# VH-VL binders against Argininosuccinate lyase 2 (argH2): the designs that were tried, part 6

Target 1, 199 residues: Argininosuccinate lyase 2 (argH2), of Mesorhizobium japonicum (q981v0r135to333)
Amino acid sequence: ATELQRHSIPIPETWLATSIRDVENILAHGTLPVVVKPVSGSGSSGVRLCDSAAAAIAGFNSAKSVLQDQVDLPSPDILIQQYVEGKEYSAEIIAYDGKLHCLGILAKHKGPPPCFVEVGHDFPAPLLEPSLQELASFASGAVSALGLEFGPAHVEFVITESGPVIIEVNPRLAGGMIPVMLSHALGTSILDMVIRLYA

## First folded at step 20 (VH-VL)

Design q1 (from j5 with light chain R30Y)
Fold by ESMFold2, fold request of step 23:
Structure q1 (fold): chain C 199 residues (1-199), chain A 118 residues (1-118), chain B 107 residues (1-107)
Amino acid sequence: as target 1 above (199 residues)
Amino acid sequence: QITLKESGPTLVKPTQTLTLTCTVSGFTLGSYGMHWIRQPPGKALEWLGVIWSGGSTYYNAAFMSRLTITKDNSKNQVVLTMNNMDPVDTATYYCARKQWLVGYFDYWGQGTLVTVSS
Amino acid sequence: DIQMTQSPSSLSASVGDRVTITCKASQDIYNYVAWYQQKPGKAPKLLIYDASRLETGVPDRFSGSGYGTDFTFTISSLQPEDIATYFCQQYYNLPYTFGQGTKLEIK
């Protein structure tokens, strides 16, 4: 987050909460609405849009319950994040030898508020080629700013009326059917490509 | 308040290199790409190229061999460099910005006329 | 490259007249067309985008239409302040290209 800000890359305001008291303190200084979600998780599990302190506390408890059901997750903390409205996309990046390769841009589909359940992805995103260049450059810039030199990165971002905002940068393969869709479209195995990077 | 301003020499001699700077305010170059467009006197506008927000570039093939676009996000500056100038390159040079995911330009600099003459 | 052919190259009309300018693309560009107004010594000003949508703050006497290859720009009732050069732009693909312009004068 801090490194992205140093390179003037927009991110939503984000806080960590470990207790209901943390949620209350964050909301005393933060701007509603917020998104409450587990720090680690798949898809939209435990994610909730909250427009009040009571909703945020309920979202915290719901997200915490999701983390406890997934005992292999790396962190029990809950993220509270400024809500950002706009068109959501993801980019699949491979970093190797100081070079970044954007494998594709996907348009994300979400269910309605407050939970935003992911309902699908389009690859390639239904955009003109200049727009794909524009999105790929933004995503690659974020990965570069974080100094990722090797391996896969999954970048999630939103295009708002005021410009793009990075939601997440994860140094991992995307979940769901995304690696399969990319492998089919690109004519090569994404998993095989990643394995070769680590060989 | 969004502003774009071109600066640089208004007269260059044939074979010299032109360097123009676009200084921006009201937005960040980490969030928006910048385009360079020129207009020869009495002629159509010509799109020269773009530097996208992440630093990648795309140049019009007609100028690709002579053209580079660079930027410094911290200085809010985008720089156009065009080598081997010729009198036919006499034009008003603009920097321009667009909204995301569209191709039409809603913000333009005032333009700077560059004359190439011995 | 996609060529944009604009006509007429110039025209004169009286205040209150209806003025029509056309652009023709060398290939199907769907509705990816914008129209600009440029006054002498000034940068272009966006008037219309997506072939027919009016930019915020632009008077409703300006309009556009078309799809595919043939596009039309209209001023329904010419005003004295409309003296300018008008041109189209395609943004379907790079490089973006522009029509050669129509210089509009008032008699």
Scores: ipSAE 0.623, ipTM 0.870, lowest interface PAE 1.2, mean pLDDT 82
Fold by OpenDDE, look of step 20:
Structure q1 (fold): chain C 199 residues (1-199), chain A 118 residues (1-118), chain B 107 residues (1-107)
Amino acid sequence: as target 1 above (199 residues)
Amino acid sequence: QITLKESGPTLVKPTQTLTLTCTVSGFTLGSYGMHWIRQPPGKALEWLGVIWSGGSTYYNAAFMSRLTITKDNSKNQVVLTMNNMDPVDTATYYCARKQWLVGYFDYWGQGTLVTVSS
Amino acid sequence: DIQMTQSPSSLSASVGDRVTITCKASQDIYNYVAWYQQKPGKAPKLLIYDASRLETGVPDRFSGSGYGTDFTFTISSLQPEDIATYFCQQYYNLPYTFGQGTKLEIK
């Protein structure tokens, strides 16, 4: 997050909490609503929109539970982000040979708050071609800014009235059926493509 | 206040390379795509190309072989380089910004007239 | 590339007159059309976007209409300060393209 800010890439205010006290302190200086999510994970698991301190604490405990099931850490880090209003999109990026290649932009379909369960994706996102290029460059720029020069990256962002805002960058392929969908649409196995990078 | 200003030589000889710089203020260059557009005297506007926020570029196919757009976010400068200039390339050159995810231009530089002549 | 055929290339009208400029796209571009006003020695100024939406600060005597391939720019009552060249632009796809322009003069 800090690195993205250094490169003037829009991101929501982001905090780390390891205790309920941290959550309370963060909210004392922040503005509701916020999104609480585990520091690691896939999809919408453990992600919650919180419009009150009580909700944020509940979200924290939920996210903590999710992480403990995965890594069994006594004090896992939980992410708290300023909520960004808009439609969510994602970009699948592959970095190799000193270049970043955007495979395309996806539109994410999410259920209603507070949990925003992912219910589907559109590929390509239903935007004009120039806009797709613009977003592809934006997402690639974010990956580059983080120094991810090799391998796949999954970038999540929200399109606001002022432009796109990065909400997450994962140095891995997207989870679920997204790689399968992309492979089908592009006529080539994305997984095989990535495997070949490491071969 | 958002401002864009083109700078560079106003006279170029045939076959030489044109280098123009667009200096911006009032916004963060790294957060926006910047476009170059030219206009021959008394003629229509012609879109040349774009450098997006992430650094990727797209050029009009008519100029792709001799056009390069680069930028330095730290200097708030975008640079257009066009090789093998010809008198037909005589035009006012503009840099322009647009809002996100739209294709119309609401902020323009004042433009700089570049004359190609021996 | 998408061609924008603008007409007329020039016209002269009197103050108070209704002025109409047309632009025809070579393909269906929905409403992705902008109109600009350019005065001598100045950069183009955005007047209309999305075919019919008036840019902030632009007088309401300016308007645009159209969808698909045929677009119209209108000045309901021509004013002396409206002497300029007007251009249409499509932004449905790259490369962005402009009409030939219409030079508007006052009689």
Scores: ipSAE 0.888, ipTM 0.953, lowest interface PAE 0.4, mean pLDDT 94
Fold by ESMFold2, fold request of step 23:
Structure q1 (fold): chain C 199 residues (1-199), chain A 118 residues (1-118), chain B 107 residues (1-107)
Amino acid sequence: as target 1 above (199 residues)
Amino acid sequence: QITLKESGPTLVKPTQTLTLTCTVSGFTLGSYGMHWIRQPPGKALEWLGVIWSGGSTYYNAAFMSRLTITKDNSKNQVVLTMNNMDPVDTATYYCARKQWLVGYFDYWGQGTLVTVSS
Amino acid sequence: DIQMTQSPSSLSASVGDRVTITCKASQDIYNYVAWYQQKPGKAPKLLIYDASRLETGVPDRFSGSGYGTDFTFTISSLQPEDIATYFCQQYYNLPYTFGQGTKLEIK
């Protein structure tokens, strides 16, 4: 988060909570609304949109239960993040030889609040080519700011009325059907491209 | 409050290089791209190019051989460089910003008239 | 490059008149057209986007219509403060391009 902020790239305010007391302290400062999620997890498991302190405490307990079901951790951590409303997109980026290549921009579909289960993606995003350039540049800028110089990156971000916000940058290929969708649309295997990159 | 301000020379001799700076406030250059647009006296606006938020650029082919757009996010500055100026390049030069995912401009600098003459 | 051809180049009208300005695109640009007002010595001001939607704070005497290649900008009842040059712009693809303008004068 701090590395993106040093490069003036917007991210939602994010806090780490290990107890209900932490949740209460974070919410005492008027952050509205928040997403409560486990620090690690698969998909949208344990993720909850919370518009009150009571909802946030319930979300904390729910996310803690998900984390405890997976592994015995000595200090389970829960993320509390400012909710960002807007159109969500993802970008698949390959970094090679100091250069960043955007393979595609996808529009994301989410299930209803409060849990936001991912239900699908559109490729290509239904946007004009100048808008795709705009999104690709933002996503590539975030990857560059984090110092990824080699390999795949999956970037998730939201376009709000006040500008773009990075949600997540992962140094991996996207999960689910995204690599299949991209391979079909581009006429080449994304996995083969990644394998060649590491050859 | 969002502001855009162009600065630089107002008089340039033929063949010289023009350098203009757009200084912005009220937003960050890591979040928004910046466009350069010029208007010759009494003529239509001409879009010159853009530097997107991540640093990539796209230039109008008519000016591409002479045009460079750079930026420094920490200084809130975008710089237009145009080589080999000619009297026909006399124009008011604007920097402009737009909302995301659209192509129309709702924020403009005041503009700076650059005259190219011997 | 997409050419925007604007008509007329200049126009004189009386206060209260309905004023119509047209732009034609050299190819299908759907509704990706904006209209601007430019007063002497000032930067353009956005009036209309997406061919027909008014920008916030723009009086409702201004309107736009069109789809594809033919676009129309209308002032329903001309006011003295409307003296300016008016431009269309396409934003379907780069480079963005502008009409040559219509200089509007009050008789």
Scores: ipSAE 0.608, ipTM 0.863, lowest interface PAE 1.4, mean pLDDT 82
Fold by ESMFold2, look of step 20:
Structure q1 (fold): chain C 199 residues (1-199), chain A 118 residues (1-118), chain B 107 residues (1-107)
Amino acid sequence: as target 1 above (199 residues)
Amino acid sequence: QITLKESGPTLVKPTQTLTLTCTVSGFTLGSYGMHWIRQPPGKALEWLGVIWSGGSTYYNAAFMSRLTITKDNSKNQVVLTMNNMDPVDTATYYCARKQWLVGYFDYWGQGTLVTVSS
Amino acid sequence: DIQMTQSPSSLSASVGDRVTITCKASQDIYNYVAWYQQKPGKAPKLLIYDASRLETGVPDRFSGSGYGTDFTFTISSLQPEDIATYFCQQYYNLPYTFGQGTKLEIK
């Protein structure tokens, strides 16, 4: 987060909560609305938009339950993040020899608030080519600012009325069906490309 | 308040290299791309190219062999470099910004007239 | 490259007249058209985007219409301050291209 800010890349405020007391302390500063989500997980499982302390506590308990079912942890960590409204996209990037290659831009489809259940992804995002270039450049800039020189990166970001905001940069392949969708659309296996990168 | 201002020489000799600087305020170059557009006297606007927020560029094919756009985010500056200037390159040069995911320009610099002559 | 052919190249009209300017694209560009006003010595000013949407702060006597290849810009009641050159721009693909302009004169 700090390194992105030093490169003037916008990010939302994010906190880690391990208990309901942590949730209450975070919200004491009047930072609503927030998104409450598990630290790790698939899709939008356990993700909740919360516009009150009571909603945030309920969201914390829901996200905790999701983590305990899937990761078998007795007290899993929960993220509380400033809500950023806008259209959400992801970028799949491969870094090699100091160069960044954007394999594609996906538009994320989410269900209605407060849970934002992921309902699908579009590849390529239904945008004009200049807009795809614009998004790819932003995502690549974030990866470059973090110094990734080798391997895959999955970048999630939101385009707001006041500009783009980075949500996550993960040095991994995207989860779910995204590698399959990209492989079909590009006519080559994305997993094979990544495996060959490490060979 | 969003402002864009072009600066650089107003007179360039044929074959010389033109360097123009666009200085911006009210937003960051890490969040917005910058476009260069020129207008020869009495003629239509010509889009020259863009440097996107992450530093990648796209140039109009008609100019790409002699056009370079660079930037320094910390200085809020975007630089246009055009090699081998010719009298037909005499024009007012603008830098421009747009909102995300659209292709029309709502912020323009004042423009700077560059005359290519001996 | 997508060509934008604008007509007429110049137009003379009286205050209060309805003024119509057209642009034709060399291919289908859907509604990805903007219209600009440019006064002498000044940068262009955006008036209309997405063929028909009015930019904030632009008087409602300005309007646009069209889809596909044929686009129309209209001033419903010409005012003295509307003396300018008007032109269209496509933003369907790069390079962005502009019409050659219509110089509007009063009287």
Scores: ipSAE 0.629, ipTM 0.871, lowest interface PAE 1.3, mean pLDDT 82

Design q1 (from j5 with light chain R30Y)
Fold by OpenDDE, fold request of step 23:
Structure q1 (fold): chain C 199 residues (1-199), chain A 118 residues (1-118), chain B 107 residues (1-107)
Amino acid sequence: as target 1 above (199 residues)
Amino acid sequence: QITLKESGPTLVKPTQTLTLTCTVSGFTLGSYGMHWIRQPPGKALEWLGVIWSGGSTYYNAAFMSRLTITKDNSKNQVVLTMNNMDPVDTATYYCARKQWLVGYFDYWGQGTLVTVSS
Amino acid sequence: DIQMTQSPSSLSASVGDRVTITCKASQDIYNYVAWYQQKPGKAPKLLIYDASRLETGVPDRFSGSGYGTDFTFTISSLQPEDIATYFCQQYYNLPYTFGQGTKLEIK
C-alpha cells in the first residue's frame, strides 16, 4: 500500500487490525464506511461493508474467523479499507522477460451490500477497447510499482467518477473459474502459461 | 491549474529525428495517459499515439515504425520521438490529456510548430 | 480506422444565423463523438462530448446531436467570436480520428 502511494497510484486509505481495540482506534478518526476483509483470501469471503463501529467489529470478527480457518494464527491481520464506491473490475497480469502482460480486464458482479457476494464475471469487461487498454496499463503500473517483475498478478480496482482505484494486488492468478474463463476466451491455457514460467 | 507545454526544435532537417517534450503541471503525470496529436497547416488533426499511465503505449499504425513515446513521471515530462522526418511531417504538434475512460481531450498544450526543411 | 467525414469544409454566415455542421462516421460509433472549436494559433477547445453533452463553460448556443453514424453540430445564433474552425472526433476506437474541419466565417 505504501509503495503504491509513493508512485501516486490511487488507493483507499488502508489499515491493519489485529484486535478489536485496533478497529476502534482506526475508526476513531471517522473514516466510515469501511470495508473489512481478511488480509488474504479469495472472493468475497469475510468481506463486509461496515457503516458503524459495531458493524466494523462484527466484520473484524467474521474476517478473523475466516482467516483462522485457513491459518493457525492467534492474531491474524485484518484489512480495513476506506470504502470506494463504483464498479469493480480486475486484471490478470503476467510478468516475464522484463515486461508486464495484461491478459485482460474482467468486470466483477457482486451482490448487494454489506457482504457483496461475488456472483460472476464478464470477460472481457464491457468497455471500449481504448478503455480496456487504459485500465490494463493502470493495473500493470500498479504491479510494476510493487516490484512484481516475475509471475502472475491479480489486480482488483474500482472505477470511480474520478478514475480507477486499486483495492487489491495479489502475486497470483485469480481464484475460482476465472483462469478457466480466460483460457477459454483466449484460446490458450493460462495455467500452463504460468507453469511454464517456473519450469 | 493544469498546464501542458510542448518544447523542442521548431526546425528539423529531412531524415533527422524529431524530439519533442511535453512538460505538465497541475496534476500527477503518472496518473494519466498522455496523447500526442499533430496538425499540418490547414489540415485535419492527426492522432499520433498515447502513453498510458502505466507506461504502455499505443501508436497510430501510420506512424508506428517511426514513433516512440516515453515519459519520466518524476520530471513530469512526456517525450515524443519521430524518426526520418520529411517535409510532409511539418505540423503543429500537441500533447493532450483526457479524462479517465473517455476519448475526448479537455486539456491541450499550446502546440509547437515543427517545420521540416533543408 | 474509423473515418469521420465532415461537411461542409467551409461556410459563411451572418451574425444571428443558425449554423449546422455534420459529421458522418464510417461505422456505428454510438454517441462517442466530440466537437472542438479551434481559433487561429490556438489548440482545439472541447465544446461537445458524448455527441450532445455541453462542456462546462461553453455557451448554450452550441449543441450537438446524433447517434450511430450521423452527427450534427449546431450554433443556434452565430456570434462574431465564433469565427473558427470546428472539428468532430470519434473516440469509439483507436486510432482516434477527426473530421476534416469546417472553417466558419462571418459575412
Scores: ipSAE 0.886, ipTM 0.954, lowest interface PAE 0.4, mean pLDDT 95
Fold by OpenDDE, fold request of step 23:
Structure q1 (fold): chain C 199 residues (1-199), chain A 118 residues (1-118), chain B 107 residues (1-107)
Amino acid sequence: as target 1 above (199 residues)
Amino acid sequence: QITLKESGPTLVKPTQTLTLTCTVSGFTLGSYGMHWIRQPPGKALEWLGVIWSGGSTYYNAAFMSRLTITKDNSKNQVVLTMNNMDPVDTATYYCARKQWLVGYFDYWGQGTLVTVSS
Amino acid sequence: DIQMTQSPSSLSASVGDRVTITCKASQDIYNYVAWYQQKPGKAPKLLIYDASRLETGVPDRFSGSGYGTDFTFTISSLQPEDIATYFCQQYYNLPYTFGQGTKLEIK
């Protein structure tokens, strides 16, 4: 997050909490609504929009529970972010040979708040080609700013009225069926591509 | 206030390389794509290329072989380099900005006339 | 590339006249068309975007219409300050392309 800010890449204000006390302290200085989510995970699991302190605490406990089912940590980090309103997209990027290659832009379809369950994706995102290039460059810039010079990256961002905002960067492919969908659309196995990269 | 200003030589000899700089203010260069457009005297506008926020570029195929666009976000500058200039390349060169996810230009530099002549 | 065929190339009209300029796209570009006004020695100024939306601060005597391949730019009542060259632009796809321009003069 800090590194992205250094490169003037728009991100929501972000905090880490390991306790309810942390959540309360964060909210004392923050502005509602916020998104509470596990620091790691797939999809929308443990992600919750919170428009009150009570909701944020509940979200924290939920996210914590999700993480504890995945990792053996008594006090996992929980991510709290300012809510960013807009259409959510993602980019799949592969970095190798000193270059960043955006495989494409996906449009994310989410259910209603507060959990925003992912219900589907469109590939390619239904945008004009120039806009796809613009977003691809933006996402690639974020990956570059973080120094991810090798391997796949999954970038999530929201398009606001003021432009796109990075909400998450993962140094891995998207989870679920997204790589399968992408492979089908591109006519090549993305997984095999990544495997070859490490061969 | 958003401003764009083109600078560079106004006279270039044939076969030489043109280097123009677009200096911007009022916004963060790293957060926007910047475009170059030229206009021969008394003729239509011609889109040359773009450097997107992340640094990737797209060039008009007519100029791809001799056009390069780079930028330095720390200096708020975008640089156009065009090789092997010819008198036919005489034109006013503009840098321009657009809003996100749109393709029309709402901010333009004043333009700089570049004459290619022996 | 998408061609924008603009007509007429030049036009002379009187103050108060209705002026119409047209652009035809070589393919369906929906409403992704902009219109610019360019006065001598100045950069183009955006007047219309998305074929029919008026840019902020632009007088309402300027308007645009069209969808698909045929687009029209109109000045409802020509004013002396409207002497300029007008251009259409498509932004459906790269490379962006412009019409040939219409030089507008007052009789």
Scores: ipSAE 0.885, ipTM 0.955, lowest interface PAE 0.4, mean pLDDT 95

